# VH-VL binders against p39998r288to527: the designs that were tried, part 4

Target 1, 240 residues: p39998r288to527
Amino acid sequence: VQLLEMESITSEFFSINSAGLLENFAVNASFFLKQKLGGRARLRLQNSNPEPLVVILASDSNRSGAKALALGRHLCQTGHIRVITLFTCSQNELQDSMVKKQTDIYKKCGGKIVNSVSSLESAMETLNSPVEIVIDAMQGYDCTLSDLAGTSEVIESRIKSMISWCNKQRGSTKVWSLDIPNGFDAGSGMPDIFFSDRIEATGIICSGWPLIAINNLIANLPSLEDAVLIDIGIPQGAYS
Key: E = the ipSAE of ESMFold2; O = the ipSAE of OpenDDE; V2 = 0.75 times the mean of E and O plus 0.25 times the DockQ between their complexes.

## First folded at step 1 (VH-VL)

Design l08 (framework fv_lerdelimumab)
Fold by ESMFold2-Fast, scan of step 1:
Structure l08 (fold): chain C 240 residues (1-240), chain A 122 residues (1-122), chain B 109 residues (1-109)
Amino acid sequence: as target 1 above (240 residues)
Amino acid sequence: EVQLVESGGGVVQPGRSLRLSCAASGFTFSSYGMHWVRQAPGKGLEWVAVISYDGSNKYYADSVKGRFTISRDNSKNTLYLQMDSLRAEDTAVYYCAKSPYYYDSRGWFDPWGQGTLVTVSS
Amino acid sequence: SSELTQDPAVSVALGQTVRITCQGDSLRSYYASWYQQKPGQAPVLVIYGKNNRPSGIPDRFSGSSSGNTASLTITGAQAEDEADYYCNSRDSSGYHPYVFGGGTKLTVL
């Protein structure tokens, strides 16, 4: 909750609204991920390799979903990265205004949306491209997947199938969680005891997080190789 | 710690207007969706309206659509319900309630305010 | 009118188990939340999702769901459990379609 208080303060004092903070995150995160995909040499020039495929798993129940769509927009604007998004709910049930706005812009920039894991698998077969990066944006601050899954059998089944699909990709795919991997408490970094299914993330991309939570996450997520802090204009000392 | 305090209720004649307020404290108000729920005397609970964390999305029960307007002032941590063209059947205790998720108006209601009574009579 | 049906009243003897039931087609897709309301007081969330209790809610309260039916169970009822209980769910069809049951008045004898 301290992170969100700092974002509100930054917006007021530095004339950066919520959309501006999202753009700062998306631009910097997209630069980082493009380097992970082989950088300018691979993405700028035509080569014999297929275009990289990035899959976004997003929720409309938190800020991370909006961040993921903004990030996806920047990735697909390059014209050399294919991006497909799958939401934790049906697309016609999106409720968050920022997620809706980012989704509309994402589509206009060439981003694609599928409505199920089976549709995702079909799209992957059609593109004949393995997933190189999965962006996990299913959980955010003070919004646990066990809480969300508890509201609907349909949402619970969907979330579990998305997690299962993602973990199945892990052998050849790098999984980057935005802010907090699903199945972990944002405040403590400890596993969510009410939801046993969780993403086996390779890395986290965050705009700030308590040091105790990061240390606990490292101890409880053995798959974690990297953690990167994206500077969105808030002094880093405030995240401690 | 988290508290919601409603105010603005009272006795009002049919066809008149009334504005309710809900003062929030103990959480980051600007990050959560907010609801209004009402209860007629001796009757059950009825959901009235919801507003997204940033005020850009608003939804209403069919019984109040076109007459009630939900709004919020995030700088003052305050939720509002503007009630126009009041009818006898709008007589109820009005509760404000918080959504559980950051940036999402879905889910259950927790906590609830103490309520404010609106009586529409002539 | 609510699309969720509850019996208007139920009684239980002190220390015994009572089950309050909520029925509706929305429960096939969404779990019910349960609210306790004592006379003159605001509703209090007692169960959300499958079977989750907010902090401060005694472990004698539990929830269950099967088909189009959701149930609130109070094991070893106490005098302070005497209250009205409301179920709440959403419709599978869209935006913020919240429905409450008619409420069940629990009397602890």
Scores: ipSAE 0.006, ipTM 0.567, lowest interface PAE 9.4, mean pLDDT 80

Design l09 (framework fv_lerdelimumab)
Fold by ESMFold2-Fast, scan of step 1:
Structure l09 (fold): chain C 240 residues (1-240), chain A 121 residues (1-121), chain B 109 residues (1-109)
Amino acid sequence: as target 1 above (240 residues)
Amino acid sequence: EVQLVESGGGVVQPGRSLRLSCAASGFTFSSYGMHWVRQAPGKGLEWVAVISYDGSNKYYADSVKGRFTISRDNSKNTLYLQMDSLRAEDTAVYYCAKGRYFDWLPYFDYWGQGTLVTVSS
Amino acid sequence: SSELTQDPAVSVALGQTVRITCQGDSLRSYYASWYQQKPGQAPVLVIYGKNNRPSGIPDRFSGSSSGNTASLTITGAQAEDEADYYCNSRDSSGYHPYVFGGGTKLTVL
C-alpha cells in the first residue's frame, strides 16, 4: 500500500541545491520524521526509552550528506530526539564546504558525531537506546558509492561496514534513504553493478524522481514499504 | 534462546593437534563476531581469538599466534578452533563466546559451558 | 599478562555495598564489560558498556568509569553474589585483541 505512492513521484532534478533549498528540504523532512517518531512512541508505551535515537549515515562529498546534517540539526533542536552521525570518512577529513558548514551548525545545536561503527555501538550502549530510525545519506546524485569506495581501501571497508551495520538494525528500526537508495542509479532506478553492497531501505524521502526510476526500484528493492515527496519550495512547474 | 555448545575437548599429547567446535543456535550466527576464551585450572580468563561476522578478519592472542586458527561455517552455524603444536600451558577449559555486535566491541553476551583440553602425556 | 589490574580478593557484609575496580590505560578509550563466574560455571555478562545490564541481571549491579579506572558496584550484596568478577576491555595499543583483568574473588560475609 505505501509502495503504490511511489508511482506518483516524478521530477527532474537540478544539478546543484542551494543553501535555501537545502534548508527547505531539512525543515519539511524533519517534520515528516518527527511525525513518524511521535506516532511510533505512542505505540511503544511498554518501551523504557522515551527519547528516540536517530542515526545518520552520511557522505562527506555529496548533496545528500549536507541535507542529512541539516535534517539532523532540526531533529536535535527539539530537545527530545537524540541524533548521532557517522560519516563515510573521518570528520577531520570532510572536504565538501557545504557538508563542513552544515556539520558545524549541527554540532552547535546538540548533534553528536562518531568516527567508527564501534564508536557508534558504544554510544548506543551509553544511551541505552535502540535505534528507532536510520537516515541513509551515503549516496547522492552527484557522487555514487562506487565513486566513494574507489577512493581507498579504508573508505571502501568503512562504507561496507556502515551498510552491514545498518541492515542488521532492521526489526524495530526503520531505514529511510534520502533521494537515492544506496546502490541504485537515480535516473533509471537500476542497480549499480559496480558496487553490490546495498542498504535495504524501508522508505525513501526525496524531492522528486523520474517515473521510470520508481518502476525499476519496485522491481529491484523489495524492502521498500514507503516513499514521500518533500516540498523544497520550488513551484510545481519548475520540477518538469 | 541463545545456545552455544562446545565439543572436541579431551586429553592430547604435547606437539599434537586438536579441533574444537561450537554449535550456535537461537540467533543469526552470520551477523555476529565470535570469540574463543580459555581458562587454565584455577586461573583467570584469557582471550584467545576472534573472528568477524563474515570470516574476513581474524585476530589472536600472542600466546597462540601461529599455532591456532579460528574459522567459522555460517551455513552450519558453527565456530571452530584448530589447535596445532599444543603445549602443556594450553591446558584449559575453552569457552565459545558470542560478541554482542557485528564489529569489535568487547562485549561477550553469551558463553558456552566450555570444553576441557588437557595437554599431557 | 593482562594490562588490566584488579585486586585478587574483596569482602563485603550481607546487605552492604561493595565496589570492585579495574585499572588500565585501555579504559581511557574503551568501556569495560564485567563478568560473574561461580565455581564450575561459565562466565555471565553482568555489565557492558559504561552501565548497561543484560536482561535478567538484578538492578543492584551497576558500572562506572573515570579516567583509567572502571568499577563494578553491587548495592545491597546478597549471598548469591559470591563469585569471581572479571573486567574485560580492548588492548590499549591495538585494534584488537581483547584483555581480561586478573579477576576479583568476592566473599559475602
Scores: ipSAE 0.005, ipTM 0.400, lowest interface PAE 18.2, mean pLDDT 77

Design l10 (framework fv_lerdelimumab; at its last look DockQ between E and O 0.22; V2 from the best seeds 0.00; counts 0 for: pae E 10.7 > 2, placed apart)
Fold by ESMFold2, look of step 2:
Structure l10 (fold): chain C 240 residues (1-240), chain A 122 residues (1-122), chain B 109 residues (1-109)
Amino acid sequence: as target 1 above (240 residues)
Amino acid sequence: EVQLVESGGGVVQPGRSLRLSCAASGFTFSSYGMHWVRQAPGKGLEWVAVISYDGSNKYYADSVKGRFTISRDNSKNTLYLQMDSLRAEDTAVYYCARDRGIAVAGYYFDYWGQGTLVTVSS
Amino acid sequence: SSELTQDPAVSVALGQTVRITCQGDSLRSYYASWYQQKPGQAPVLVIYGKNNRPSGIPDRFSGSSSGNTASLTITGAQAEDEADYYCNSRDSSGYHPYVFGGGTKLTVL
């Protein structure tokens, strides 16, 4: 919401391009999540215990999808974390150039992509491991679930299936939404007026500035336990 | 080929009712939110109402709340606007519009009908 | 403060570049979309999202935004571009999901 304006100010005033902000986000968010997964004590070459499993739910958008795939790349790049991504569309239908670029690198770094909730569940059975973290990146500041759902019945059914799957995992699984949880209006933080299905997020990862909408989110999202602000390298002068 | 065709406009006296229809074709109607937008003669566009893809959510501009009812029949691919207690200020061309295309960014109306004229005069 | 403000009229010489602006608080949170309307016709989507053109819209049309302002730019204006132009965005209050600007009449000289 307010991040669209802040990103524009930073890029134009300080000559910092959006690719730099994306990489800073991915590095810092991955470090935060690695600590939640046990840090160096668990994530090491000599550890014989099963690797933690992280699932990313992403959309084909320049802010949400690209951030999610860059984050996924950093999580899986050393081979200590298993990462599986499911897009709101089929991966052969990706259109955003940055999402496609980050997806290619993500796969080369050992990240996996499945094309359905059924395939995701099959992959989880094969690994015999429950999901420890779900990263919700289906919605961002520049789109809503209503935008995604209203595109087609196929995409709507897919999104509903993804939300249903995610909310069934909520028990021991932590669900971290990037910026704004799926199913909430980015500008106000109130529930989406056009789409009733919502991710029951347990945490929010904020990119750069705190969300003005956070109070409305706290009031309307009882599953929320935590919110973290990830430094993306915005200069102090942009705050004045 | 996406098509939206409005009908049901006409001349009515204040306080009367009128029902507009919008016939949709060339896309899966039940997957899209639908809107009514009006334009008074010589004036700009004014958003009137929206209905979600499944009909479960409806919202109205303040100027029409309590008088207009948006509805849809997904089995007939048709959007409706029931206009009760019509006033002279409701005189306009009424367009139906489809919410969203494939691209995800912002809010927009990608397809519009040609409109149907409603004239409310005493 | 949730209204979108446009200049009522703008002129451009044939072949020159023109900008049509739209201002409002909601544009800090949502991208504007732009609609062209010729006399006796329905509006036609010209620009949506950050700077996306629907299929069939000439590449001389582009969009941009900064702060509370969105702009539609026509590079190399043609006689056929003479029309009314409306911006549209979501209302950040949440009570009026969609709001239009008052419109700008573009005259090509």
Scores: ipSAE 0.006, ipTM 0.520, lowest interface PAE 10.7, mean pLDDT 79
Fold by ESMFold2-Fast, scan of step 1:
Structure l10 (fold): chain C 240 residues (1-240), chain A 122 residues (1-122), chain B 109 residues (1-109)
Amino acid sequence: as target 1 above (240 residues)
Amino acid sequence: EVQLVESGGGVVQPGRSLRLSCAASGFTFSSYGMHWVRQAPGKGLEWVAVISYDGSNKYYADSVKGRFTISRDNSKNTLYLQMDSLRAEDTAVYYCARDRGIAVAGYYFDYWGQGTLVTVSS
Amino acid sequence: SSELTQDPAVSVALGQTVRITCQGDSLRSYYASWYQQKPGQAPVLVIYGKNNRPSGIPDRFSGSSSGNTASLTITGAQAEDEADYYCNSRDSSGYHPYVFGGGTKLTVL
């Protein structure tokens, strides 16, 4: 994937580290999503409507997970957006150092984390808020869904339940996948016919270059309504 | 734990047919693509065929196209390879293997059976 | 239908480092996976996705890739590492076809 190569080249040749790229993504993506949630008028001034609820489904094994936690942090900093995160693994089992760092900051900014789909549903009932946006960050270009699900039967069952829950929320809920929708090949945009479960995304938020595969993805993901490229500050010279 | 157990191998005459089976356990079989890979005596590994998780998509090595048919029965957690018009060069140990990954990270086979020997001779 | 090329044999002294290479045009686009096979046994995955190890595979195994070449490195070779090693990648014709290298027989002296 050219997206992976471009981010590596930018960090190496222009001395922008991964944390800086994540922060640029999170700031710009949060601005985009705040507009989708009603903008300044709704989010700054509480009216009679409930606060919007954003749910993040994240892996600890890819950059998309780290991006999602950074994005969630910026969303919950407003004080008028509720953010709940559910990981593909237990919080105590997070391995990726970048995911761990972003998770710590996310929690300090008021972000909530639940341990199961059951706990997520209980939290939703308590908040009395409809889920307006789900952020899918379970698959990235560096870790496929089958890579993650195949590590154990427990993780496989957990991922399947998360996907099932997410797809059931369709209706007024918009599902935005970070970088690549789970169940699709980053290079070709073709569906993964070798793993059964995938998110039915309504949109894609990318920090780089998903357009190389966009036509195939449009043809093979009927739920897809939008695709947005978020500017993360990469110099134009890094794009071939 | 994941287990794959092949069966159905044996000695068969050229031009005849043989069906191999692979019994899977320890994972949700219906969720994964499955492969057949073979190895002729004293030779290297050769990929033979792959089937999608639902059985709707199948792909074959050029050496076996039109002669071999891959299939699966998800209710029985079993993978099959129907081998027709067998030739001496089909003599090999046949392994079934679980598919992992799509692209970018690369494709790989994370679990393999112990193999079943097919000998095509009189 | 691309080919993956491996040297047929390589030797290493006990405790020393050895590198097994795999070359082919498909490796420009897809990472190689590596399999260890001992006589009479099924292949075992040792490296996937450039440099990832499955649970149970010793730290001395590592992978790398550059251009059209993938490498498996064993640092501090042990007697138990004596085996045939195969690389595997996708064929450039699509996301379904797969191709194996010819295999490298590693002898630990």
Scores: ipSAE 0.212, ipTM 0.673, lowest interface PAE 3.9, mean pLDDT 81
Fold by OpenDDE, look of step 2:
Structure l10 (fold): chain C 240 residues (1-240), chain A 122 residues (1-122), chain B 109 residues (1-109)
Amino acid sequence: as target 1 above (240 residues)
Amino acid sequence: EVQLVESGGGVVQPGRSLRLSCAASGFTFSSYGMHWVRQAPGKGLEWVAVISYDGSNKYYADSVKGRFTISRDNSKNTLYLQMDSLRAEDTAVYYCARDRGIAVAGYYFDYWGQGTLVTVSS
Amino acid sequence: SSELTQDPAVSVALGQTVRITCQGDSLRSYYASWYQQKPGQAPVLVIYGKNNRPSGIPDRFSGSSSGNTASLTITGAQAEDEADYYCNSRDSSGYHPYVFGGGTKLTVL
């Protein structure tokens, strides 16, 4: 995807590395989502009500996963938001170094990780709080869902289970996809032709997006209600 | 070694039907999307159809939509193209090609068959 | 549907450098792949992604992209490089997911 070129140019010519961009995304996106969770009125020390629960579905091998974990870190670090992450693979099999790094920090900030949908459900029951936000960060703009699923049948089955679980969340639960809802092509906004299941996202959080993609998503994803562009500090010169 | 072998081509009259096959070997067929691409004599390459690895998704070029049907039998490692209501403009060498779409590497066809000729003429 | 445009023919002197360019809106979103086709043969992938060469493809072949364009460059053209070259990408304009350029006939002089 050409979007990756912009990040590359930003790093090479403007000396703003991927870690910096990732942090900028995480900070600004976290402000946005905290507002969606009730803002300062709800997210405060004096609030005796149960903390809202955010669930992250993350890849272990792409930038979307890393971004999501950083975002999760910023969400849970104050203790006002409970965050649980489920990876597309076992947590003992994380592949990407950035994902590993962000996972470590995420844990230190109070984020939790579960190993399966069943474990997630058990954790949810323990908290006695419904999920309010799901962050869909399996695919992103780095790869397709079929790319992830194509690595093994086990991972495919796991991803399908995760999608199924996510789509079962109704009512007050909102699904925010990073860059692109899983099951769609990030460049075009078209359905992924090589994977049958798709996330029924209600919102999209992105740092950059072709206009054609958003139009196609609107046309093909009826559940989509909102899209927000996060400023991550890419200079205008990087777009030309 | 990855191999794709097309068959089923021949000479047919307009309005008739023909079924092409592509036999795959040397890889896990069920893990890959597959394409049909055709080339009219002396002309360029034209994408025809694609089918997902499990057959759950299919897409067609507008020029063949409603007339051609792409399918696969993963138990036989075979890709099919059912061509109905054939027209003169469908005359071409038909290639099967393996799909690749790997993250930042983009989307491409890494292996092609040698093709089978379909001639539609009165 | 989106289109990819190529010059129908280009020529290059033996040992010289030639660039074949593909242009289209889809290239703003996707990398192009390039295919070489010699007479009577099936297409062969020569470049994909940012600048990836499959095994067996000489290093004189390279790929680049800029804006809505992608280019295949042959540095030090050989006689055997004479062929038709096609670019391909995903199509972002609709439900036609793949599109080929019209092809470029390369003559080595």
Scores: ipSAE 0.022, ipTM 0.639, lowest interface PAE 3.8, mean pLDDT 89
ESMFold2 (binder alone), look of step 2: mean pLDDT 89; pTM 0.925

Design l11 (framework fv_lerdelimumab)
Fold by ESMFold2-Fast, scan of step 1:
Structure l11 (fold): chain C 240 residues (1-240), chain A 120 residues (1-120), chain B 109 residues (1-109)
Amino acid sequence: as target 1 above (240 residues)
Amino acid sequence: EVQLVESGGGVVQPGRSLRLSCAASGFTFSSYGMHWVRQAPGKGLEWVAVIWYDGSNKYYADSVKGRFTISRDNSKNTLYLQMDSLRAEDTAVYYCARDYYGEFDAFDIWGQGTLVTVSS
Amino acid sequence: SSELTQDPAVSVALGQTVRITCQGDSLDSYYASWYQQKPGQAPVLVIYGKNNRPSGIPDRFSGSSSGNTASLTITGAQAEDEADYYCNSRDSSGYHPYVFGGGTKLTVL
């Protein structure tokens, strides 16, 4: 391959490959979560109990948000899982192109979006469905909650209210954080000293994880019961 | 503690009516389908009726269709069974039971039962 | 058919293994759940689905399913296992109603 042709092919390959990796994550993570929600016996036939409710807490500033919306889309496509998403910002203020794209597809597949914690609580009461899973995608590898909130009291207040709501769902509700639980540094797994509020995650779903990061998370997050690596189909050569 | 407590049983004459109640506590009642199951003295279990979590759908055993009505009041965490045109064959201990959320065909929490005796 | 068939009685020696069976057309499509009932007490769920135990149920209880047959196995039977056992499943003629087997009285000798 010549340099000029290799540069063109490489750009297109990375674009297609990253979209494929997102879909591979969403498909495999949705399969995993469907099993956690009762599998075939509950989800394929009508049931006297309500459809399970999955709530997504997402930001538009990271790849975990895009993953969460793609995951939510696959979950709601079955018609037997209710999915509601609440963003760290107003829906009208979404800026990330991948998050916007996944949000648009998510909505077309029956996913619901609410604009506040109070709207979320109202929707939960209306649906009369127990919140069985919360997907935490408010942070990610590319930024901390401190970075996301910046100097904005409005954004900081919103994030803190979302974390508070999530932690109040303890008991039968399982919280799965995508890539990194909020309030922790993705690279080290150490607590974010500039943002003290943290989601009490039950488990982590990730597509890659440094051993040092997971060990530090286990030491600093006592709610953590499990960590799951999702196969996203990356060829071995892409890692080296 | 998750608990179901039945009440309203007693001795009643054939052709009369009784209404059974089941008080739920310790869980979000409105999130579960609920069942009535009965057991005649010395006999086996017989499923009687089910009501969806929101009251939108109801099913009955053939033996009670047209005579029994299942209902619920989610604001009071209470399940009901209205039994009309009672017969001697309806004599049984009546249990309320919670539908197991993870599986269709499982009743994970049962009350202690209330005895209905239809005597002539 | 809407019926589930169980043998009315079975006995097992203390410490031995016993298998209780449930047969019906609905079991080709739906898993059975199993209930233990001791005299004067409400039924207790012991197995649901293919082979799942609720919290608090001893690991000597297990379930299996093949074709139109579901089985409850008790390995190393104890005196306290003496009870009536009922299977339950969906009616094969519709989504609902549910149907119970006739029950099996287990005697631990």
Scores: ipSAE 0.011, ipTM 0.475, lowest interface PAE 9.5, mean pLDDT 80

Design l12 (framework fv_lerdelimumab)
Fold by ESMFold2-Fast, scan of step 1:
Structure l12 (fold): chain C 240 residues (1-240), chain A 124 residues (1-124), chain B 109 residues (1-109)
Amino acid sequence: as target 1 above (240 residues)
Amino acid sequence: EVQLVESGGGVVQPGRSLRLSCAASGFTFSSYGMHWVRQAPGKGLEWVAVISYDGSNKYYADSVKGRFTISRDNSKNTLYLQMDSLRAEDTAVYYCARELYDYIWGDYEYFDYWGQGTLVTVSS
Amino acid sequence: SSELTQDPAVSVALGQTVRITCQGDSLRSYYASWYQQKPGQAPVLVIYGKNNRPSGIPDRFSGSSSGNTASLTITGAQAEDEADYYCNSRDSSGYHPYVFGGGTKLTVL
C-alpha cells in the first residue's frame, strides 16, 4: 500500500518512472545478496569453478515479479552467478508489461527460464550444484496467493508445487522473499486463511512495509531470521 | 495463417539509406519479439537485430550497430529496419523472423516463422 | 569469439541416415535450433530445443545435444531433404545475443 502511494507520487511530480524505481531496488538488493553469496573473493573466480546458483520463483503478473527479474539480471551480469527463474503461470499472454520488459533484459544478460519444477530440477542436476538462494517473488502488496491462482485449478496446483519445492530446499539454502512471503496477507502480515501453503522464508527484502505487518509476520513465521529494508531512491520530501 | 511479408529492398548506392518493412498477419503481433536476419549472396545466415514485443528493448549485431535502427508499429502490425550509411558488405537478402515465445517459457528461443526475404544490393 | 562450427558439406545416399553437427560454447547453456533452407527459399524451422519438431515437420528429423555439441539427424533421407542446414543458438554476452552456424550443405545421392 505505502510503497505504491510513494512510487505514484514520484512518477507524477518528478518524472521518475516505475522502471527507475525498480532498477534502484534491484541494484541495492543485488549488492546485499552478493554479500550473502560470499562477496568479491568468491564471485571473481577464474575457470569453471562451481558458481553459486540462485533460483527465482516469480509472478507473471505483478510488480514483485518484475523486481525479481531485474534483480536476477544484476546477479547474472557478474558472469559468476547462475540464475534460473520459474514463473507462477508461464503464460506469455498473461504477463504484465513490466514483467515482459524485465524478462527480455534478464534473458539477454544470461538468465535462464524454466517452465516447470521438473525442468528446474533437471537444470540443477546438470549444473551439479545445490541452490544456495531462492528468491520468492510470487506475491506482491496488492495480491494474495488466492488472487494469483484465480479460479484455475491448474495454476493453483502449479503454485502449490513451487511452494513445496521451495520449502524442501531449506537447510543450506536461504529463502529470501521480496516484499511479502507467499501465503501471507500483505496488509496485515497474517497467514492467508484461503491458501494453506506458505513460503517458509529465511528473510524478507522489502522497499517499505507497515510495522503491524512486520510484527504479525514475525509472530507467524518461525523460519524468519532477517527483515531488510532496501532504499529504492524515493526523493526526500515526496510525501504529499 | 501466420504470414510475414517484407518490402523495401532494392539497389542503393554506398553511403545512402534504405528502410525495410515487414507486414505481419495471422497472429497477435504485439505479443512477440521480432528479428531481422540477413544472408549475403552465396553466404550463410547472419543475425542483424531484435526488438522486444513493445519496442522498449533493442539489440544489434556489431557489424550494424550505430548504422541500423530496428523499430515497430504495433497498431499497424509492422516491423521496420532503417539502414543508414550503407556499405557494399550490407548487400544481402533481409529476412523478417518471429521469435517463438509460446505461452510456456522455455530456456531457449527460436525463429518459428520467416518472411520470404527482400534483396538489398549496395553498389555504385 | 562465440561462434558455432558446422562442416560445410555432407552427403548421404537416398534412404540412409545422416547426422549434421554443430559445436560451440553457447550450446552448454542453450539448446540449438535447426533451420532448413532450399535454394531461393526462406529458412524453415525443423528442430527446436533438444528434440522438438514443429507441426508439419516429418518424424525422420530428430535432434540431440550433449555438452557443447548439438546434432541434427535425418533417418531415411529423401531427395526433398537436399538443402542447407543451419544451427542457431543464443549468446548471453549481450553483444551477439544470437549466432548462426556457417551452414552445412546436404547432398542426397
Scores: ipSAE 0.000, ipTM 0.405, lowest interface PAE 18.2, mean pLDDT 77

